VHH binders against Tyrosine-protein phosphatase non-receptor type 20 (PTPN20). Designs and how they scored, part 3

Target 1, 254 residues: Tyrosine-protein phosphatase non-receptor type 20 (PTPN20), of Homo sapiens (Human) (q4jdl3r159to412)
Amino acid sequence: IMQEFMALELKNLPGEFNSGNQPSNREKNRYRDILPYDSTRVPLGKSKDYINASYIRIVNCGEEYFYIATQGPLLSTIDDFWQMVLENNSNVIAMITREIEGGIIKCYHYWPISLKKPLELKHFRVFLENYQILQYFIIRMFQVVEKSTGTSHSVKQLQFTKWPDHGTPASADSFIKYIRYARKSHLTGPMVVHCSAGIGRTGVFLCVDVVFCAIVKNCSFNIMDIVAQMREQRSGMVQTKEQYHFCYDIVLEV

## First folded at step 13 (VHH; from S2 with S31E V60A)

Design T1
Fold by OpenDDE, look of step 13:
Structure T1 (fold): chain B 254 residues (1-254), chain A 122 residues (1-122)
Amino acid sequence: as target 1 above (254 residues)
Amino acid sequence: EVQLVESGGGVVQPGGSLRLSCAASGFTVSEYELYWYRQAAGIERELIASITSGGSTNYADSVKGRFTISRDNSENTMYLQMNSLRAEDTGLYYCVKGYRSYYDETYHLDYWGQGTLVTVSS
């Protein structure tokens, strides 16, 4: 397993990061060293505006799985985030981070703080219809209104709350349930998956989701191949050896 | 464009108080780690206070208990409340913006203000 992980590091393809490095886009990146490839970045609107997000397409057993991997939104990029979600017709958001971890903002809350008051953005209005706090994750149901058209979109957000700052979840079962629930909830568009940087925990989610789908379909899978595909499309996917090992551990539990 | 503009410096007697302001533009102060540095004449710049995006604060031993770093998100401004000022606190005070690296989990110094002069003299 460790040898595989090391081999994956060598397969990181040189990519271009021109869009992310534009002076006008610099402050739209949460981290200075996490950028999307130009070839896989998610363009916004007709003008192809910038957001730190990447299309991820994984092929396994003849089937393609489609995702958006992105960083946790900044306060200044919340509107862009929702634009991305709606433009791609995504109905599920998987959030694998807390807002604050270790005294550092990892993700700004891009949803309303109450059921009574919507989140007002420049181009969108986000309503919280309901939410459920479970032991290991939170379910939030949103109605997102595009102000220009008045069109409303239903979006489900699933926030996993038990991934520690360092390491991997103590309970593999809890994360398995989380991923399965997300897949079950998925209806349209690419699933939007984010953590803080959109590469570590996000990568684990994508990998395990594909594996679970393969198992259900009685298809073969190769974790190294899956992660390699991800890394070709977003640098650093499944960031640490512990996370990579965790992918194998989870599979053994199923 | 990112800009940091310090103000509030001046002449004060020992034991007095000053409040420095750092007006930020081009970014949101709550999203970044911010720092106060100071430089006395003939001495290298020193870090005296920091505040994380989450609001955690840290102080140099030389100012601990006397100085307080804070920010007002609505004004997009960072502050340094300086109490019980001493002669050795004299210097040019700089507001600094950090930018986080994911892989090494550190903030790098990104932008500097022009500085504001604090003179503590009887």
Scores: ipSAE 0.818, ipTM 0.913, lowest interface PAE 0.5, mean pLDDT 95
Fold by ESMFold2, look of step 15:
Structure T1 (fold): chain B 254 residues (1-254), chain A 122 residues (1-122)
Amino acid sequence: as target 1 above (254 residues)
Amino acid sequence: EVQLVESGGGVVQPGGSLRLSCAASGFTVSEYELYWYRQAAGIERELIASITSGGSTNYADSVKGRFTISRDNSENTMYLQMNSLRAEDTGLYYCVKGYRSYYDETYHLDYWGQGTLVTVSS
């Protein structure tokens, strides 16, 4: 398994990060060295404005799985994040981080704080309709209304709260249930998946989701191939050898 | 554009106190790590204090217990409270905005202010 990860690390992937490196976009990145490729970045609006997010398409056994891998929103990018979700007609957001871990802000609180007060954005209003706290993740149901047209869209956010500060979960079971629930919830658009940087835990989620779909269809899969596909579309997907090993650990438990 | 404007420097007696301010524009103070650096004549710039986006602070041994870094997110401003000042605290004090590198543990410096001069003299 280790040799596979090292081979992935050594592969030369040509790609450009010009949009993310523009001075005007520097402050839109949570991490200066985690950027979307120009070719796969998710554009905002007609002017194709910048957000740190990548389209990811994974093909396995003739099936295509479509995601947006993105960083945890910054205070200054909350409006952009919701614009991205709505413009891509996504109904599921998978959040694989707590807001603060080890005293460091990993992701800003980008949703309405309470059932009573909506989040007011430039072009949208986001209502928290209800929520449910489960053992390992929180389900939040949002109604997003575009102010100019009155058009509304339902979005389900699933926040996994039990990823340890270092390494990977000791037990795969909770993460398996989380991923299966997210897939079951998917109806429209790419599934939006983020952690802090949008490459580590996010990469594990995408890999495992594809593997589960393959198992359900009694279809073959290759974890190295799946990760390779992701890395062609967003640099550094599945960040550490421990995370890569965890993808295999999950398969063995299923 | 990112701008950092220091103020509050001046001449002060040993044992005195001074409060430096750093007004930030072009970015949100609470989202970044911020630093105070000091440069005395003939010496390289040295890190005096830092504050992370989560509010954790760190200090150079030479100022620990005497200096306090803080920020006011509503005013988008960072501060350095300097107490019990000594002659060796004389220097040009810079407000610095950092950026976060995912793969590195060291400080990564981005934008520097022009500096505000602090002179500790009898």
Scores: ipSAE 0.260, ipTM 0.632, lowest interface PAE 3.0, mean pLDDT 89

## First folded at step 15 (VHH)

Design V3 (from V1 with S30R)
Fold by OpenDDE, look of step 16:
Structure V3 (fold): chain B 254 residues (1-254), chain A 122 residues (1-122)
Amino acid sequence: as target 1 above (254 residues)
Amino acid sequence: EVQLVESGGGVVQPGGSLRLSCAASGFTVREYELYWYRQAAGIERELIASITSGGSTNYADSVKGRFTISRDNSENTMYLQMNSLRAEDTGLYYCVKGYRSYYDERYHLDYWGQGTLVTVSS
């Protein structure tokens, strides 16, 4: 397993980061050193505006799995984030981070804090219809209204809350249930998956989701191959050897 | 474009107080670690205060208990409240914006203001 991980790190990955490094886009990145490839970045609107997000397509056993991997939104990029979600007709957001970890903002809350008051954005209005706090993750149901058209979209957010700041979850079972629930909830568009940077925990989510789908379909899978595909499309996917090992551990639990 | 503009400096007597402001533009102050540096004549610049995006603050021993770093998110402005000022506090004060590196899990210095002069003299 560790040899595989090391082998993945040694691979030269194609891709440029020109868009993310533009001065006008620099402050739209949560981390200076985590950028989307130009070839896979998610364009916004007709003008192809910038957001730190990547299309991820994984092929396994003849089936293609389609995701958006992205960083946790900044306060200044919340509107862009929802634009991305709606433009891609995504109905599920998987959030694998807390808003604050270790005294640092890891993700700005891009949802309303009350059922009574919507989140007012420049182009969108986000209503919290209901929420459920479970032991290891939170379910939020949103109605997102595009102000220009009045069109409303239903979006489900699933926030995993038990991933520690460092390392991997203590129990694989909780994360398994989380991923399965997300997949079950998915109806349209690419699943939007984010943590803080959109590469570590996000990568694990994508990998395990594909593996679970493969198992359900009685298809073979190769974790190294899956991760390799991801890294071709977004640099650093499945960041640490512990995270990589965790992917294997989860598979053993299923 | 990122800009940091310091203000509030001036001449004050020992024991007096000043409040420095750093008006930020081009980024949201809440999302970044911010710093106050100062430079006295003939002395190297020193870090005196910092505030993380989460609101945690840190101070140099030389100013601890006397200075308070804060920010107003609505105004997109960082402040340095300076109390019990001493002659040794005289210098040019800079506000600094950091950027976060994911891989080394650290903030790095990114942009500097032009500075505001604080003179403590009797």
Scores: ipSAE 0.756, ipTM 0.897, lowest interface PAE 0.6, mean pLDDT 95
Fold by ESMFold2, look of step 16:
Structure V3 (fold): chain B 254 residues (1-254), chain A 122 residues (1-122)
Amino acid sequence: as target 1 above (254 residues)
Amino acid sequence: EVQLVESGGGVVQPGGSLRLSCAASGFTVREYELYWYRQAAGIERELIASITSGGSTNYADSVKGRFTISRDNSENTMYLQMNSLRAEDTGLYYCVKGYRSYYDERYHLDYWGQGTLVTVSS
């Protein structure tokens, strides 16, 4: 497992980060050094405006699994985030972080706080219709209304709350339940997955989701190949040896 | 464009107090680590205080217990409350914005204000 991870780390991948490095876009990035490739970034609208987000397509056993891997939204990018979700017809957001960890803001609170008052954005209203707090994750059901057309979109957000500040969860069981619930909830568009930077925990989620789908279909899989595919589409996916090992640990418990 | 504008400097007697302000534009102060640096005549700039995005603070030994860094996220402004001022506190005070680097898990200094002069004299 260690040798596989080191081989992935040594692989040089060609790619450009020109859009994310433009001065006008620098403050749209949570981290200066975590950027989407120009070739796979998610464009916003006809003008192809910038958001720190990458399309990820993983192929296994002739099936294609489609995701958007993105950073945790900043205050200044909340409108862009919801625009991305709606333009791609995504109905599931998987959030694999708490808003604050170790005294540091990892993700801005981008959704309405209560059932009473919607979140007012420039072009959208986001209503919290209901929520359910579980021991391992929080389920939030949103209705998003475009102001110009009056059309509405249902979005389910699933926030995993038990990832430790450092390392990986001691027990895989809660994360397994979370991933399976997210896949079961998926209906349309790419699944939007984020943590803080959109590469570490996000990479683990994508890898394990593909593996679970392969197991359900009695189909083969290769974790190294899955991670290699995602790294070609967003730099640094599955950040650490511990996260890579955790992908294997989860699979063995299924 | 990112701008940092300091204010509140002036002349104060030893033992007195001043409150410095740093009005920020082009970024959200809540999302970044922020700093106060000072520069005494003929000396390199030195870190006085910092505040993280989560609100944790750190201080140089020379100012601990006398200075307090804070911010008002609704006004997008950072402050430095300076109490029990000494002649050694005289200098040009800068507010500084960092940027975040993921792989080395730290902030790097990015934008500096023009500074506000604090003079402690009797």
Scores: ipSAE 0.317, ipTM 0.691, lowest interface PAE 2.7, mean pLDDT 89

Design V4 (from V1 with S30L Y111H)
Fold by ESMFold2, look of step 16:
Structure V4 (fold): chain B 254 residues (1-254), chain A 122 residues (1-122)
Amino acid sequence: as target 1 above (254 residues)
Amino acid sequence: EVQLVESGGGVVQPGGSLRLSCAASGFTVLEYELYWYRQAAGIERELIASITSGGSTNYADSVKGRFTISRDNSENTMYLQMNSLRAEDTGLYYCVKGYRSYYDERYHLDHWGQGTLVTVSS
């Protein structure tokens, strides 16, 4: 497992990061050194404006699984985040982080807190229709309305709250249930998945989701190949050897 | 365009208080690590106080218990409350914005304000 991870770390990937490195876009990145490739970045609107987000398409056994991997939104990018969700017709957001970890904001609170007061953004209004707090994750149902057109879109957000500040969860069972629930909830568009930087926990989520889909279809899978595909489309997906090992640990629990 | 504009400096007697403000534009103060630096004549700039995006604060030993760094999201402004001022607190005070590098796990200084002068004189 370690040899596989080291081989992935040593692979030379020739992608470019020009959009994310433009001075006008630098403050749209949570981390200056975590950027989407130009070729796979998610464009916003007709002007193809910038958001730190990447399309990820994973092929396994002739099936294609489509995601958006993105950073945790900044306060200044909340409008862009919801625009991305609407423009891609995504109905599921998987959030694999708490808002604050270790005294650092990992992701801004980009959704309305209560059922009574919508979140008023520049171009959108986001209503919290209901929520459910489970032991390991929170389910939130949103209605998102674009102000200029009146178009509305239902979005389910699933926030996993039990990933430790360092390392990986001791028990895979809770994370497995979370991933399966997210897959069951999916109806339209790419599944939007984020943590803080959009590469570590996000990478584990995508890998394990593909593996379980393969198991359900009695189809083969190769974790190294899945991670290699992801890394071609967003640099550094599955950040650490411990996270990589955790992908195998999850599979063995099934 | 990132801008940091300090204000609130002036002349004060020992034991007095001043409150410095740093108005920010082009970024959100809550998303970044922010700093106050001080430069006295003939001395290199000295880190006085810092606040992380999550609100954790740190202070130079010379100002602990006397200075307090804070932020106000609604006004996009950082503050430095300076109490029990001493002659050695005299200097030009800078507001500084940092950014975080993910892989090297450290903060880097990004933008500096113009500074506001504080003079503590009996």
Scores: ipSAE 0.368, ipTM 0.681, lowest interface PAE 2.4, mean pLDDT 89
Fold by OpenDDE, look of step 15:
Structure V4 (fold): chain B 254 residues (1-254), chain A 122 residues (1-122)
Amino acid sequence: as target 1 above (254 residues)
Amino acid sequence: EVQLVESGGGVVQPGGSLRLSCAASGFTVLEYELYWYRQAAGIERELIASITSGGSTNYADSVKGRFTISRDNSENTMYLQMNSLRAEDTGLYYCVKGYRSYYDERYHLDHWGQGTLVTVSS
């Protein structure tokens, strides 16, 4: 496993990060050293505006799995985030981070605080229709209204709350249930998956999701190949050896 | 473009108070660790206060208990409330923006303001 992980370093292919490094886009990145490849970044609108997000396509057993991996939104990029979600017709958001970890904002809360008051953004209005707080994750149902058209979109957010700041979840089963629920909830567009940087926990989610789908379909899978595909499209996917190992651990539990 | 503009400096008597402001533009103050530095004549710049994105504050021993760093997100401005000022507090005060590195999990200094002069004298 560790040898595989080391070999994956070679899959962080040199790519261009021109868009993310543009002066006008620099402050749209949560981390200066986590940028999307130009080739896989998610363009926003007709002008192809910038968001730190990457299209991730994983092929396994002849089937393609389609995701958006992205950083936790900044206060200034919440509107962009919802634009991305709606433009891609994504109905599921998997959030694998808390808003604050270790005294640092890891993700700005991009949803309404209450059922009564929508989140007013420049281009969108987000309503919280309902939510459920479970032991390991939170389910939030949103109606997102595009102000320009009046069109409403139903979006489900699933926030995993038990991934520690450092390391991996104590319970593989909890994360398994979370991923399965997310997949079950998925209907349209690429699943939007984010943590803080959109590469570590996010990568694990994507990898395990593909694996679970493969298992259900009685298809073979290779974790190294899956992660390699991800890293070709977003640098640093499945960031740590512990996270990589965790992918294998999860597989053993199913 | 990121800009930091300090204001509020001036001449104050010992024991007096002063409030410095750092108006930020081009970024949201909430999302970054921000710092106050000061430089007295003939002395190296020193970090005197910091505030994390999460709101945690830290102070140099020289100003602890007297200075308070804060921010107003609605105004996108950072402040330094300085009480019980002393002659040794005289100097040029800078607000500084940090940037976050994912891999080293640290903030680094990114942008400096032009500074505002604080003079504590009788």
Scores: ipSAE 0.752, ipTM 0.877, lowest interface PAE 0.6, mean pLDDT 95

## First folded at step 16 (VHH; from V4 with Y107W)

Design W2
Fold by OpenDDE, look of step 17:
Structure W2 (fold): chain B 254 residues (1-254), chain A 122 residues (1-122)
Amino acid sequence: as target 1 above (254 residues)
Amino acid sequence: EVQLVESGGGVVQPGGSLRLSCAASGFTVLEYELYWYRQAAGIERELIASITSGGSTNYADSVKGRFTISRDNSENTMYLQMNSLRAEDTGLYYCVKGYRSYYDERWHLDHWGQGTLVTVSS
């Protein structure tokens, strides 16, 4: 397992980071050193505006799995984030971070704080219709209205709340349930998956989700191959050896 | 474009108070670790206060208990309340923006303001 992980790190990854490094886009990145490849970044609108997000396509057993991996939104990029979600017709957001971890903002609160008052953005209005707090994750249902057209979209957000700042979840079972619930909830577009940087925990989510789908379909899978595909499309996916090992461990629990 | 503009400096008597402001543009102050530095004549710049994105504050021993760093997210401005000013507090005060590195898990200094002069004299 560790040898595999090391081999993954040695692979030369294709792509440039020109868009993310543009002076006008620098402050749209939560971390200075986590950027999307130009070739896989998610363009916004007709003008192809910038957001730190990557399309991730994983092929396994003849089936393609389609995701958006992204950083936790900044206050200044919340509107961009929802634009991305709606433009891609995504109905599920998997959030694998808390808003604040270790005294640092890891993700800005990009949803309404109450059921009574919508979040007013420049181009969107987000309503919280309902929410459920479970032991390991939170379910939020949104109605997102595009102001220009009046069109409303239903979006489900699933926030996993028990992934520590460092390491892996204490309960593999809880994360398994979380991933399965997300997959079950998925209807349209790419699943939008984010943590803080959109590479570590996000990568683990994507990998395990593909593996679970493979198992359900009685298909073979290779974790190294899956992670390799992800890293070709977003640098640093499944960041740590512990996270990589966790991918194997969680499969053993199924 | 990221800009930091300090204001509020001036001449004050010992024991007096000043409030410095750092108006930020091009980024949201809430999302970044911010710093106040100062430089006295003939002396290297020193870090005197910092505020994390989460709101935690830290102070140099020389200003602890006298200075307070804060921010107003609605105004996108950072402040330094300076009380009980001393002659040794005289200097040019800079606000500084940090950026976060994911891999080293550290904040690094990014942009500096032009500075505002504080003179404490009788």
Scores: ipSAE 0.812, ipTM 0.922, lowest interface PAE 0.5, mean pLDDT 95
Fold by ESMFold2, look of step 17:
Structure W2 (fold): chain B 254 residues (1-254), chain A 122 residues (1-122)
Amino acid sequence: as target 1 above (254 residues)
Amino acid sequence: EVQLVESGGGVVQPGGSLRLSCAASGFTVLEYELYWYRQAAGIERELIASITSGGSTNYADSVKGRFTISRDNSENTMYLQMNSLRAEDTGLYYCVKGYRSYYDERWHLDHWGQGTLVTVSS
């Protein structure tokens, strides 16, 4: 497992980060050194404006699994985030972080706080229709309305709240249930998955989701191949050897 | 375009007070670590105060108890309240914005203002 991770780390992937490095876009990145490749970045609108987000397509057994891997939104990028979700017709957002961890802001609160007041954005209005708090994750149902067209879209947000500050969850069971619920909830568009930087916990989620889909279809899979595909489309997916090992640990448990 | 504009510098007598302001544009002060640096004639710039994105503050030993860093998120502005000023506080005061690096898990200095001059003299 270690040898596989080291091989993935040693691979020198070509790619450019010109859009994310533009001075006008630098403050749209939560971390200066975590950027989407130009070739796979998610464009916003007709002008192809910038958001720190990457399309990820993973192929296994002739099936294609489509995701958007993105950073936790900043206060200044909340509008962009919802624009991305609506323009891609995504109905599921998987959030694998708390807003603040260890005294550090990991993600801004980008959704309406209460059932009573919608989130008013420049081009969108986001309503919280209902929510359910479970032991390990929170389910939020949103209605997102584009003001100029009246087009509305239902979005389910699933926030996993028990990823430890260091390492990986002690028990895989809660994370397995979370991922399966997310997949069961999926109807349209790419699944939007984020943590803080959009590479570590996000990478684990994507890998495990593909593996579960393969198991359900009685298909083969190769974790190293899945992670390699992700890394070609967003740099650094599955950040640490511990996270990589956790992908294997989950498979052995199921 | 990121800009930091300091104001509030001037001439003040020893023991006096002065409040510096740093108006920020092109970024949200709430989400960044911010700093005040001071440069006295002929020496290197020194860090005198910082405020983290979470609101925690740090001060150089030479100014502890006399200076207070703060920010107003609604005005997108950082402040430095300077009390009990001394001759050695004379210098050019810079407002500085940091950025977060993921892989080294650190804040780094990013943009600097032009500075505002503080002169403490009788």
Scores: ipSAE 0.605, ipTM 0.820, lowest interface PAE 1.3, mean pLDDT 91

